# Ledger of designs, part 20: VH-VL binders against Uncharacterized protein YLR179C

Target 1, 201 residues: Uncharacterized protein YLR179C, of Saccharomyces cerevisiae (q06252)
Amino acid sequence: MSSAIVAKLNKEDIIKDTVKDLAFEILGELSVSYVDSDDIKLGNPMPMEATQAAPTIKFTPFDKSQLSAEDKLALLMTDPDAPSRTEHKWSEVCHYIITDIPVEYGPGGDIAISGKGVVRNNYIGPGPPKNSGYHRYVFFLCKQPKGADSSTFTKVENIISWGYGTPGAGAYDYIKENNLQLVGANYYMVENTTVDFNYDM
Below, E stands for the ipSAE of ESMFold2; O stands for the ipSAE of OpenDDE; V2 stands for 0.75 times the mean of E and O plus 0.25 times the DockQ between their complexes.

## First folded at step 11 (VH-VL; framework fv_temelimab)

Design g4 (from f6 with heavy chain L100F; at its last look DockQ between E and O 0.78; V2 from the best seeds 0.00; counts 0 for: pae O 2.6 > 2)
Fold by ESMFold2, look of step 11:
Structure g4 (fold): chain C 201 residues (1-201), chain A 120 residues (1-120), chain B 106 residues (1-106)
Amino acid sequence: as target 1 above (201 residues)
Amino acid sequence: QVQLVQSGAEVKKPGSSVKVSCKASGYTFTSYYMHWVRQAPGQGLEWIGAINPNSGNTAYNQKFKGRATITADKSTSTAYMELSSLRSEDTAVYYCAKDFWGYDHGFDYWGQGTLVTVSS
Amino acid sequence: QIQLTQSPSSLSASVGDRVTITCSASSSVRYMYWYQQKPGKAPKAWIYYASNLASGVPSRFSGSGSGTDYTLTISSLQPEDFATYYCQQYHRYPLTFGGGTKVEIK
């Protein structure tokens, strides 16, 4: 199952553009869903309007023995395509960071990700510029280093380039400098098709 | 680097009109709304309206509807705001401002401002 | 129309002081935006999405809040922070700004 997920991530250059040379192993399915919308299916398009409230996020390990009760998880959401897929001067844009998510299984054998842990950066819904084409919105689930003090994790104060000041910097740099281990991924695509100056009634 | 460069200061008589320009560079002009905001001397900021430079669609603060006309020229990446039937209380610095990203947008760049003085 | 009320309208503080500026909306907004304006200059983007700093903004600045109540905080006031700060909502047209908070160095 891991190889199928990795193959899909490669299809749209998620690994090349955002994971780069990090060693990783996908340990389960990262489920992302929005109210009154279909679940995210690795790369599907989503209406911009449907993605503005924080999603429900769950993780279902292929094998529970690969995570222990003492592990903590981190969720990252990034847009590597700012201002567009072919221009990166504002990439990556940080959309969500949650740390210290406990490994606690629900009735279906899944781990609740959203609504758990510590929100480091509040959710910012996709908002690609008009006429910029589809942007990839990538979710990474990571295992934190055993015993890590998450208060020392990088503070992301500016969403542009995750505050690193270098175009293209983002999730890779955060994962690397905080010694996170990538264990799950998902993504969807959004293009801005909103109506101009929409009436509130 | 994103820049918004506005036309120079103007002195106008009551009853006339003024047209302020805002030339944009460093980004895709048609991908972001352009807003106009004014500030009377010693006062706060007041939103006039905005345009989608690609479609030409506009929105106006009701206070200025009928007097303000916002336009854009895609070929020169320039937005314009024209205010007619000028009164002395229209004396202000007029700013253009570019939308940021997101469903609800803030402004990320502002022009340098254009002082419009309405007096005899 | 969503009215934004900033408090205080002005304040004087010493270098090194912690300064807090509030912005209250007449109804709930999704995000609040903040701008810094120095005399004779255009406003500058300062805080996006209630809590995210614009490029080049020093980390002594922070933003917080949700719904109707938002704050901008300067943890240790510096001489260059003398300015007027405006909050802005973009939740509903017409777009509106707070009345401003003028920060003066004693």
Scores: ipSAE 0.596, ipTM 0.834, lowest interface PAE 1.8, mean pLDDT 90
Fold by OpenDDE, look of step 11:
Order: sequence, then structure tokens, then C-alpha cells
Structure g4 (fold): chain C 201 residues (1-201), chain A 120 residues (1-120), chain B 106 residues (1-106)
Amino acid sequence: as target 1 above (201 residues)
Amino acid sequence: QVQLVQSGAEVKKPGSSVKVSCKASGYTFTSYYMHWVRQAPGQGLEWIGAINPNSGNTAYNQKFKGRATITADKSTSTAYMELSSLRSEDTAVYYCAKDFWGYDHGFDYWGQGTLVTVSS
Amino acid sequence: QIQLTQSPSSLSASVGDRVTITCSASSSVRYMYWYQQKPGKAPKAWIYYASNLASGVPSRFSGSGSGTDYTLTISSLQPEDFATYYCQQYHRYPLTFGGGTKVEIK
């Protein structure tokens, strides 16, 4: 399962374009679902209009022994394809950051991610430019350092390049700077096919 | 770098029309909405309308009751705003503004503004 | 149309002061944008999506809010911050701006 996820991420150049050479081990399945939509399945296309509200996110470890009740998790959402796959002057765009997510197992054996922890960056739904093709919207679940104070984590004040000022910067830098351990990932794709000037967002 | 360069100031008589231009550079012109916003002297900002430069589709503030016409020339990356049946109340600085993320987002770049004075 | 009411319309403050500007919408807005404008100049993008600073905006600025209530905060006012700030909604057409808040030097 872990190898399959990693293989898919590599095939889609997500690792290359985001977390790069960071050492990580996928410890479970990160489920992402939007209202009235099926769960995200590693790269399936989604209608842009279906992704504008914050999704429900859960994590199911392959082995519960890998996460203790004392651990805290952080969720990251990023777009490396900004403004397009061929032009990354805004890459990466930060779409979501939650920290201090407690490891609490539900009746089904999964850990609730959404609705938990501290939202550091509010959810921003996908909004790729028109005629810019598909964008990859990537979720990363990370384990926080033991005893870490998330208030000291890097502040992402500018979503463009996560505020690092360098095109291509984002998740890699955030994870590295805050000593996070990548343990889960998922992603979907969105293309802007909306009708011009929709009166309601 | 992104630049929006507008045409120069205009002085018009009531009942006439004015056409302001906005030449864009530094980004893909057809990938982002172009908006027009005006500001009367000492007043706030008012949205006039917008255009998708790629399709030519437009949206307007109904307040202008069809007096405003927004167009775009892809070949020159230039957007235009024409306001007809001018009245004194139309005296304002008119701005073009680029949509941030292609659609339904704030404006990340603004033109320098074009003063349009309507007086008899 | 969605009406945006900024409060206050103007305020006087000193360098170093904490400044808070509010923007209230007549109906729920998903995202809010803020612009800074100085006399005789075009507005500048300042805050995106309620809480994200535009390029070049100092970290002393912050934005927050959801639904109908949004806030722009300056933690420690600096001389270059004296300007008029506008909120803007892009939730529904026609797009609308707040009336502006002029931050003046005391």
C-alpha cells in the first residue's frame, strides 16, 4: 500500500515538484472527500465547483503502533502547478494548513483530520487560471516532532510559494524547517472549465 | 513583471462617450479576467465590469444600465472600457485591474488609473 | 448586491499602535480581499482570501474572518501604513467594495 502510493506520486511528478528528496514513509491512507463526491483516489479529476468547500479528511494507519496518542499531526495542501504545469512562477500555492491534530481513533479505526487541530491557513479551494490545464492539488499529512510547539512553526503569510519568495518553494521547505515527518499523501486534479462570470461562488 | 498601462486623462462633455484603454504585459493576457473599477473624487471604489479576454464574455454592474462596454484585443493584450451618455457623476479615476487567479479572485495588479472629467 | 460596511470609516492612530479594521457583509462571503490605497495612487493588493498577505506586504499586517465578519489588523502601525484600506468581496456579482477606512496619523 505504501509503495503503491509512493509509486503513483512519483509517476505524477508530485514528489519531484513538491517534497523532493525528503525522506518519508507513508504510514497509512489519507482519505479526502468533498460533499456529494466520491473519495479522492490518487489523481482523479474533480470538478472545480465541487472542491470549493473544505473537504472531510481522515487518516487510516496501516499499523496503529506507528502513531501514539501523544503524537500530533499536521495537514498541508499545496498546488505545484501555479499558474500552470508549464509555468511555475507562483508554485507552490498554499491551500490549507492544519497543525496539532490529535491522534484519536474513531470507531472505524481512522483518525479524524478535518475539524481537528489548529487551522493555520484557511482552506482555499482550487481556482486554476482558465486555459491553464489540469492542476495537481496535493495533500500531505505529517507527524509533528514530539513535544513541538506549533506556534513556532513557519508562518505562511503569503500563499504564493508559501511566502518563501522562490518559485517552486512550499511544502518541502515547510516540512524541512519544522522538522515534520511526511506520513500520508493524496491528491486530485482540477481544470478550470467553469462558465465565465458565475454569479455565485 | 506584470504591468497594466492605461491611456491618458480625458475631458468630456455630458452626453458624449469615453473609451479608456489598458495595455497588459508580463502575463498571459487571455488567462485572467480584466476588471474595470472607478473611483469618484474623494469617494470609494466601484466595480464597473469585467471581461474574459479569451472568450470576449463580459459581466457588468447593472448600475450602469448598459452604458458601459468592455472589450479586449488579444493581439495587443489591451482591454478597453467605453462609457457612453456621460454625466457629471461619471467624473472619476478609472482603473483596470487584473484578476488574481484567473477567475473569481481579488485583483493583484492595477493600472495607474485614468482620470475622466465630465463637465459642460 | 452584497453590501460591505467597514468600520470605522476613519481612525487616527500613532506609530506603534495596534489598528483593527472590520468589514461586515450583508450576507455570508466565502472570501474577502483587502487593498491599500494612498492619495493619488492606485489601490494595491494587500490581503487575499481573508488572511493571506500580498507580495511585499509586511508581516505586521494580518487578516482574519469568515462568513459576514472580516478583520484587517496592523500589529504595530508604521509611518508607511497611513493610507485608506478597502475590503472587497468576490463571492457574488456585482463585485462590491467596502466604503474604505482611512488610517490617519494622530
Scores: ipSAE 0.245, ipTM 0.747, lowest interface PAE 3.0, mean pLDDT 92
ESMFold2 (binder alone), look of step 11: mean pLDDT 92; pTM 0.946
ESMFold2, look of step 12: ipSAE 0.527; ipTM 0.821
ESMFold2 (binder alone), look of step 12: mean pLDDT 92; pTM 0.944
OpenDDE, look of step 12: ipSAE 0.232; ipTM 0.733
ESMFold2, look of step 13: ipSAE 0.495; ipTM 0.807
ESMFold2 (binder alone), look of step 13: mean pLDDT 92; pTM 0.941
OpenDDE, look of step 13: ipSAE 0.199; ipTM 0.719

Design g5 (from f6 with heavy chain S31D H105Y, light chain L53R; at its last look DockQ between E and O 0.47; V2 from the best seeds 0.00; counts 0 for: pae E 3.1 > 2)
Fold by ESMFold2, look of step 11:
Structure g5 (fold): chain C 201 residues (1-201), chain A 120 residues (1-120), chain B 106 residues (1-106)
Amino acid sequence: as target 1 above (201 residues)
Amino acid sequence: QVQLVQSGAEVKKPGSSVKVSCKASGYTFTDYYMHWVRQAPGQGLEWIGAINPNSGNTAYNQKFKGRATITADKSTSTAYMELSSLRSEDTAVYYCAKDLWGYDYGFDYWGQGTLVTVSS
Amino acid sequence: QIQLTQSPSSLSASVGDRVTITCSASSSVRYMYWYQQKPGKAPKAWIYYASNRASGVPSRFSGSGSGTDYTLTISSLQPEDFATYYCQQYHRYPLTFGGGTKVEIK
């Protein structure tokens, strides 16, 4: 199902806007699930309220032989659309980074991604500016270089432009700098239509 | 690039009112809430209220209900906070603060503060 | 409203010390924020979302916590860190701040 995933990402400009010229091959299905909501289905809209707690994330390789037991995985979450789809002044916004995720299969044949590894940047739920339209919230799963010391990976200390100081910088720069290999992707869309000062939603 | 520039210090008599301005630049004024916070001498921070400059909707700390009025002028990118029936306990530095994302995200920029002194 | 209890209210410490400031909420909050304020100056954004440093904040500062219990830690106190630190919740209106922790030279 690799070609279908890549085709959807291309159609919705995920490749153009976030992956750019990185070489990659999708090795499996990255599933993202929130409590009391349908699973993320490659680009569906999600209510902002449903995405505020960290999701359950799992990876199902198409072929288990493409990942070895010594491999480590990294999960990235990014918003390329800050402040909006047409204005990228604050893009990309870093929403989640987990490194050192072990390749360990559960009874269903999936690798647990969430709740494993080392959280480098805590989950920050989608919060697009009011009236900015839909933002894409993109998850990337990467294979780390064999034997890499993840303590040397780039530290993201400002979520705006992933701290690079250049509008539009983000996941691409992080993947490239740390020699990560992109192997999975998923995304959903969120817009902010909340009523003013209604903190109970 | 983002700047919040407030009006100058004021000395007021008890029972009068004060209106503090906060001129915003370097961002789209109507896209973010503007908050007002005060700090009495040697004391902590106290939230007064906020406005959505796009809609004009406001929220207030109950402590200031009936005395505080927060407004915004889209054409000048300026927010205002007016406090009436001033008492000596209202002596404080008054700050405006920009919301980061307009929903549950904290403040990223603060004005320089406006000292309001209430004395007889 | 959500009350934030910040501890200690003040402390005296030497350059090089490890400093820990706590902030306890009367009910669970989604995000805690921290601000640094020096005398005569406006507060500055310091920590977003419990643990994310604002731009220009030195790496010796770290934030942690969730639910009702949050901390701000300075791993090795420097002369420029002597200030008052405030926690803030933005989970429910009215927005509230902790009472502040004044960090002074011993």
Scores: ipSAE 0.220, ipTM 0.685, lowest interface PAE 3.1, mean pLDDT 88
Fold by OpenDDE, look of step 11:
Order: structure tokens, then sequence, then C-alpha cells
Structure g5 (fold): chain C 201 residues (1-201), chain A 120 residues (1-120), chain B 106 residues (1-106)
């Protein structure tokens, strides 16, 4: 399961365009779902209008022994395709950051991610430019360092390149700077449709 | 760099029409919506409407009840706002404003503004 | 339409002061923006998505909030900060602005 996820991420150039040579191991399945939609399945297309409210996110470890009740998690959402797959002058765009998520298992054996922890960057729904093709919207779940104070984590005060000022910067830098361990990932794709003014939500 | 250059000031009689232009440069004109916002003297900002320059589709503030018409010419990268049946209350500075990054309809660039004075 | 109420409408402050401006929405909004406007000039983009500074905006400016309540803060007012600030929502049409907050020199 872990190898399958990583293989898909590599095939779609997610790793290359975001976390790059970062050493990581996928420890479980990161489920992402929007209201009135099926769960995201590693790269399926979604209508833009269906993704404007923050999604429900859960994590199911392959082995519960890999996470303890003392661990805290962080969720990142990023768009490496800004303004497009062929032009990355705005890449990456930060869409969501939650930190200090507790490891608490629900009745189904999963960990609730959404609705937990501290929201550092509010959710921003996908809104790719017109005629820019499909954008990848990537979720990364990370394990925080033991005893870490998330209030000291890097503050993303500009969503463009996550404030680092370098095209292509974002998740990699944030993960490295804050000593996070990448343990889960998922993504979907959105293309700006021909329907105009559909941000009227 | 992005630039929005608007037409010059207008003086109009009540009941007449005015058409303001906004020439865009420094970006792909058809990739972002163009909005129109006005500001009466000493007052706040009021959204009039917007256009998708690629499709020509528009959205309007219903307050204007069809008096406002927004158009765009792709060949010249120019947007237009026409306001008919002018009243003294329409006296204001009219601005065109470009969408932000394409991710939403916030405004990252504004024209310099066009003063429209309606007086008998 | 979504009504945005800014508070205060105006304030007088001195250089170095901490200034706080609030914007209250009649209903929850996902996207709130702030603009700075000086007399005789067009508004300038200032804060994106409630808490992101536009290019060139000094670090003394910060934005926060969610749902119906949003805030623009200047940690230490500088001479060039005297202006009128507007909040704006793009949650639902028609787009609407707050009434503005004029920051004047004391």
Amino acid sequence: as target 1 above (201 residues)
Amino acid sequence: QVQLVQSGAEVKKPGSSVKVSCKASGYTFTDYYMHWVRQAPGQGLEWIGAINPNSGNTAYNQKFKGRATITADKSTSTAYMELSSLRSEDTAVYYCAKDLWGYDYGFDYWGQGTLVTVSS
Amino acid sequence: QIQLTQSPSSLSASVGDRVTITCSASSSVRYMYWYQQKPGKAPKAWIYYASNRASGVPSRFSGSGSGTDYTLTISSLQPEDFATYYCQQYHRYPLTFGGGTKVEIK
C-alpha cells in the first residue's frame, strides 16, 4: 500500500515538484472527502465548485505502533502548479496548514485530522487560472517532533511560494525547517471550467 | 509589469450615458476577470460588476438594474463599462480592477480611476 | 447581500501606536481582503485571504480572522500608514466592501 502510493506520487511528479529528495515513509492512508462527493482517490479530477469548503480528513495507519498517543500531526495542502504545470512562477501556493493534531483513534480505527489541532493557515479552495489546465492539489500529513511547540513553527504569511520568495518553494522548506516527518499523502486535480463566476458560493 | 490605464474624466447630463475604458497590459488579458468598482466623493467602494474577457460572460450588482453594461475587446485587451440613465448619484470615480492570481476574485491591480460627473 | 461593518469608521493615532481595525460580516465568509487607499489615489491590495500580505506590504501589517470576524493590525504605525483601509468579501455576489476606516494622525 505504501509503495503503491509513492509510485503514484512519483508518476505524477508530485514528489519532484514538492517534497523533492526528502526522505519519508508513508505510514498509512490519508482520506480526504468533500461534502456530497466520494473520497479523493490519488489524482481523480474534482469540480472546482465542490472543493471550496474545507474537506473532512482522516488518517488510517497501516501499523498503529508507528504512532503513539503522545505524537502530534501536521497537515499541509499545496498547489505546485501555479500558475500552471508549465509555468511555476507562483509555485507553490499554500492552501491549508493545521498543526498540533492529536493522535486519537475513532471507532473506525482512524485518526480525525480535520476539526482538530490549530489552524495556522485557513483553508483556501482551489481556483486555478483560466486556460491553465489541471492543477494538482496535494495533501501532506506529517509527524511533528516530540515535544515540539507548534507555535514556533514557520509562519506562512504569503501563500505564494509559501512566503519563501523562490518559485517552487513551499512544502519541502516548511517540512525541513520544522523537522517534520512526512507520513501520509493524497491529492486530486482541478481545472478551471467554462462556467464563469462560479466562486459565488 | 501589470498596468490598467483608464480613459479620461467625463462630464455628463442626467439621463445620458457614459462609457469608460480600461486598457490592460503586462498579463494575459483573457486569463483573468475584469471588475468595475466606483467610489462617490468622500464615500466608500461599491462593486458594479465583472466580465470574463475570454467568454464575454458578465456578472452585475443588481443595484444597477440593467443600467450597467460591461464589455471587453480581446484584440485590444480593453474592458469597458457603460452606465446609462445617469443620475447625480452616479457622480463618482470609476475603477477597473484585475483578479488576483486567478485563484479568486480579489483585486491585485487597479486602474487609476475615471471621474464621472453628472450635473444639470 | 453580505454586509461588512468596519470599526471604527475613523481613528486618530500617533506614530508608533498599535492600531486595530475590525471587519464584521453579516454572515460567514471564506475570503476576506483588505485594501489601502490614500487621498486621490486608487486602492491598493494589502491583505489577501484574511492573513496574507500583498507584495511590498510591511511586516508591521497583519491580518487575522475567520467566519464573520476579521481584523487588520498595524503593530507600530508609521507616517506612510495614514490612509483609509477597506475590507472586501468574495464569498457571494454581489461583492461588497466595508465602509472603510480612516487612520488619521493625532
Scores: ipSAE 0.077, ipTM 0.678, lowest interface PAE 2.9, mean pLDDT 92
ESMFold2 (binder alone), look of step 11: mean pLDDT 91; pTM 0.938

Design g6 (from f6 with heavy chain S31D N57K; at its last look DockQ between E and O 0.73; V2 from the best seeds 0.00; counts 0 for: pae E 5.1 > 2)
Fold by OpenDDE, look of step 11:
Structure g6 (fold): chain C 201 residues (1-201), chain A 120 residues (1-120), chain B 106 residues (1-106)
Amino acid sequence: as target 1 above (201 residues)
Amino acid sequence: QVQLVQSGAEVKKPGSSVKVSCKASGYTFTDYYMHWVRQAPGQGLEWIGAINPNSGKTAYNQKFKGRATITADKSTSTAYMELSSLRSEDTAVYYCAKDLWGYDHGFDYWGQGTLVTVSS
Amino acid sequence: QIQLTQSPSSLSASVGDRVTITCSASSSVRYMYWYQQKPGKAPKAWIYYASNLASGVPSRFSGSGSGTDYTLTISSLQPEDFATYYCQQYHRYPLTFGGGTKVEIK
């Protein structure tokens, strides 16, 4: 399961374009679902209009022993394809950050991600440039360091390159700077066909 | 720091033209759309048009029916808005506004505004 | 074009009051933006993407909404918050603004 997810991420160049050479192990399945839509399945296309409200997110560990009740999780959402897959001068765009998500198992054995923790960056629905092709919208679930004070985490005030000022910067830098451990991932794709005069720069 | 500095107030007669300038600094001029918005006295905001300073591509509110012309000079990081066939209803404060991220995003910085008065 | 209707057009409130402004779109829009404007001044960016506060905006402000209905809320009105607020859609051209909501001191 873990290897399959990682293989897919690599195949789609998500690892290369986001978390790069960070050492990580996928510890479970990160489910993402939007209202009136099927669950996201590692790269399926979604209509842009269907993704504008914050999704319901859950995490199901392969082995519950890998996460303790004392652990806190952080959720990241990023777009490395800004303004397009071939031009990344605005990459990555930050779309969502939640920290301090408690590890609490529901009756089904999953951990509720959405609706929990502290929202650091509010959800921003996908808005890719018209005629820029599909953009990958990637979710990363991370384990926070023990005893960490999330108030000291990097503040992302500029969603472009997550405020780092370098094209291509984003999730990698945030994860590394805050000593997060990547434990889950999912993604879908969106293209924009509705805007007449946008994103042609 | 980002700054948008507009040209001074104008007084024009009906039928004439006015050209307002907006000099940008503190950011890469060509990486963001520049918009023009006007506000009649005591009224709300109205979008006139926008330009991609890099390509020169423009978009206009059709309400102006070709009377508005937006241009940009990359060498001086200056955007222009020219409005022809002026009428009294064109009396307003005209603003340039920088697109937030170069995408279809809100405006993060505004010029100080240029009052254009059209009167006989 | 997409029409944006703000409600109310004006309101009177006291310091400490909770204030809610609505913006209704004639059709669904992806994002809504809000601006604050004080008399004789240019508008200032206030809320991006419906719910993201612009730099320098106090946390007493919040935004929410999706589709056709959006709201700007001030949890506890402060003296410096008396101003006119405009919503704006960037979903489709031409870009359009709401009529504005003037928040006045009671």
Scores: ipSAE 0.054, ipTM 0.660, lowest interface PAE 2.9, mean pLDDT 92
Fold by ESMFold2, look of step 11:
Structure g6 (fold): chain C 201 residues (1-201), chain A 120 residues (1-120), chain B 106 residues (1-106)
Amino acid sequence: as target 1 above (201 residues)
Amino acid sequence: QVQLVQSGAEVKKPGSSVKVSCKASGYTFTDYYMHWVRQAPGQGLEWIGAINPNSGKTAYNQKFKGRATITADKSTSTAYMELSSLRSEDTAVYYCAKDLWGYDHGFDYWGQGTLVTVSS
Amino acid sequence: QIQLTQSPSSLSASVGDRVTITCSASSSVRYMYWYQQKPGKAPKAWIYYASNLASGVPSRFSGSGSGTDYTLTISSLQPEDFATYYCQQYHRYPLTFGGGTKVEIK
């Protein structure tokens, strides 16, 4: 299960483009679902219209012993492909940050991610430029450092390059700067063929 | 720091034209659309149109199509809005506004405004 | 063209009051944007993507809504919040603004 997730992330350059040399181990399955849509299946295309309201997000650990009741989780959502897969001058775009998510199991053995914790950056649904091709919308679930004061976590005040001021900066820099441990990932793809904006820049 | 500096106030006669400039600094001018919005005295905001400074492509509110001409000069990072066949109801403060991003995000910075007064 | 209707057109409230401004679109929009304008000044970005505060906006402000119905809320009104607030759609050209809501402090 872990190896299949990592293999897909590598095949689609998620590792190369967003996590680079970060060491990590996927500890479970991160489920993302939208109203009136099937659950996200690691890299599937999604209609832009279906992704505009915040999704339901859950995490199912492979082995519960690797998370304790004292752990807190953080969810990150990023688009490394702004304005396109081949042009990165606005990358990465920050789409969602939730911190301080408690490890609390529901009846199915999953942890509710959405609707818990502290929303640091409100959800921004996918809105890629028309005719820019598919953008990857990547979700990372992280374990926060034990005993860390999340009020000291980086404040993302500009969603372009997560406010770091360097094209391509984003989730990797946030994870490193705040000593987060990546434990789950999922993504989907959206292209815009519908909204008539002129983004020939 | 992003800054949009507009040309000074103008007094015009009916039937004439006015050209308002908007000098941009503190960001890459060609990466973001520039919009023009006007506000008649004591009234709300009305979108005139926009330009992509990189390509020169424009979009106009149909109300102003045929009278408004929006241009951009990449070498000076300056956008222009020209309104022809002026009438008294064109008296307003004219603003330039920078797109928040290069697509559907509203405006993050506005120029200081240019009062255009049309009177005989 | 997507028409935006703001309500109320004006209001007067006391320091500490909770204030709610609504913006209703004639058809569904992806997001609503809000601007604050003080007399004699250019508008300022205030809320983008319906609910995200622009840089420097106090946390007493919040935005919510989706589809056609959006709100701007001030949880505890302060004297410096006197201004006119405009909603704006950027879903489809022509871009349109609400008629504005003038907030006055008693």
Scores: ipSAE 0.231, ipTM 0.712, lowest interface PAE 5.1, mean pLDDT 88
ESMFold2 (binder alone), look of step 11: mean pLDDT 92; pTM 0.944

## First folded at step 12 (VH-VL; framework fv_temelimab)

Design h1 (from g4 with heavy chain H105E; at its last look DockQ between E and O 0.07; V2 from the best seeds 0.00; counts 0 for: pae E 10.8 > 2, placed apart)
Fold by OpenDDE, look of step 12:
Structure h1 (fold): chain C 201 residues (1-201), chain A 120 residues (1-120), chain B 106 residues (1-106)
Amino acid sequence: as target 1 above (201 residues)
Amino acid sequence: QVQLVQSGAEVKKPGSSVKVSCKASGYTFTSYYMHWVRQAPGQGLEWIGAINPNSGNTAYNQKFKGRATITADKSTSTAYMELSSLRSEDTAVYYCAKDFWGYDEGFDYWGQGTLVTVSS
Amino acid sequence: QIQLTQSPSSLSASVGDRVTITCSASSSVRYMYWYQQKPGKAPKAWIYYASNLASGVPSRFSGSGSGTDYTLTISSLQPEDFATYYCQQYHRYPLTFGGGTKVEIK
């Protein structure tokens, strides 16, 4: 299961374009679902209009012993394809950051991610430029250092390149600077071809 | 670098029409909506409408009741805003503004503005 | 249409002051945009999606809020910050702006 996830991420060049050479171990399945939509399945296409509200996210560890009740998790969402897959002057774009997510298991053995913790960056739904092709929208779940004060974590005040000022910068730098450990990932793809002047956003 | 260059100032009589142009460069013209916003002297900002340069589809502020017509020429990367049946109240600086993500959102770049003066 | 009410319409402040501008929407909006405008110039993109600074915007600026209430804050006012600030919603057509807040030197 872990190998399958990593293989898919590599196939889509997500690791190359985001977390790069960071050492990580996938410890479980990161489930992401939007209202009135099926769960995200590692790269399935989603309608842009279906992804504008914050999704429901949960994490199911392969082994519960890998996460203790004292651990805290952080969720990151990023778009490395800004403004497109071939033009990265805005890459990466930060779409979501939540920290201090408690490790609390539900009846089903999953950990609720959405609705928990402290939202550092509000959810921003996908908004790729029209005719820019598919964009990868990637979720990373990370384990926070023990005893860490998340209030001291890097502040992402500019979503473009996560404020680092260098095209291609984002999740890698944030994870590294804050000593996060990547333990889960999922992603889907969106292109802007179906929406034209909707009155409701 | 993104640039929006608008046509020069206009002086018009009441009842006439004015057509302002906005030439875009530095980005894919057809990938982003182009908006038009105006500002009367000493007043705030007012959205007029927008166009999808790729499809030619448009959206308008109903306040203008069909007086505003927004068009785009893909071959020249130029957007246009025509306002008919001009009134003194239409005196304002008119701006074109590029949509941020190519999806109905905010504006990341603005033209320099075009002053349209309507007077007898 | 969604009405945006900014408060205050104008304020006088000194260099170094903390300045807070509010934008209240008549109904809930997804996000808010902010623009800075100086006399005789076009507006400039300033804050995206309620809390994200546009390129070139100093870190002393910040934005926050959700639903119907949004704020723009300047932690320490600088001479170049004296301008008029506008909020803008893109939740529904027609797009609408706040009335603006003029930040003047005391």
Scores: ipSAE 0.039, ipTM 0.598, lowest interface PAE 5.0, mean pLDDT 91
Fold by ESMFold2, look of step 12:
Structure h1 (fold): chain C 201 residues (1-201), chain A 120 residues (1-120), chain B 106 residues (1-106)
Amino acid sequence: as target 1 above (201 residues)
Amino acid sequence: QVQLVQSGAEVKKPGSSVKVSCKASGYTFTSYYMHWVRQAPGQGLEWIGAINPNSGNTAYNQKFKGRATITADKSTSTAYMELSSLRSEDTAVYYCAKDFWGYDEGFDYWGQGTLVTVSS
Amino acid sequence: QIQLTQSPSSLSASVGDRVTITCSASSSVRYMYWYQQKPGKAPKAWIYYASNLASGVPSRFSGSGSGTDYTLTISSLQPEDFATYYCQQYHRYPLTFGGGTKVEIK
């Protein structure tokens, strides 16, 4: 199952553009859902208006033994495509940061991500420029270093380039700088014209 | 451990209906489309339709022209396919299949199949 | 409706042979999927996204192609590879399958 997730992320250049040379292993399914819309299924298009309120986010590990009760998780959301897929001068745009999420399982084996931990950067819904095409909106779930003092994590005060001041900087730099371990990913696409993929339903 | 368990074989008369069930376990039922596919003896695979178990939204192959009805019960994690006005050419093994990770994926898990025999 | 044409419909080959089967779509598709089916069994996911092997599929299998033309290749046929292989498009509803390629022992 995890090889198919990695294959989809590779096919759509998520790994090339946002993960780069970070060590990672997908340890479970990161689910993202919005009210009155289809669930996120690795790169599906979403209407911009459906994504403006914060989503419900959950994580289902493939194997619980790879997460301990003492682990803390961080959720990151980024847009690597600002102002467009082919022009990255404002990339990456930070859309959400939650840290210190406890590893606590519900009845279905899911860990609640949204509504837990400490919100470092409040959710900002997708707002791609008009006629800029589809932007990828990428969610990363990470393990925090054992015993880390989250007050020392990078403070993101400007969402453009995550405040690093270098076009293209973002989630990769945050993960690397704070010694986070990437363990889950999901994404969807939004454009500012309500144009779907060329699929019949 | 993902598992799709289908209801048992059926023998039906022409003009009647059949309803096949598919009980899902080992994953979040509402997060994936469920598909129905059939295979006549010695023949290839034919897609019947699909359901989004969360919303109830469905899509159908027009070859079944309103004869197929696909439903899902979130509370029991069970999908159903009902085929009405049965003909002898509807004799086939009927499979449920789980969509893999969503919108533009293939099928990663299949049920064991349900033989439906329509006797003249 | 996107029609998928597999070639050949059947073939006979010996253990150790290199086998190539093709799947042509009537219009461009985003990705092609492949399934293996043995008699009396449900199909199994084999290749997804044209070239990625499903879990547990031996490395002697490979897939390639884009647009309308796709192939599945077995570099050195083994006894357990005798089966029927189906291609499938998931680009546009109705979802469609190729007619299958039966690989038989010669």
Scores: ipSAE 0.006, ipTM 0.467, lowest interface PAE 10.8, mean pLDDT 86
ESMFold2 (binder alone), look of step 12: mean pLDDT 92; pTM 0.944

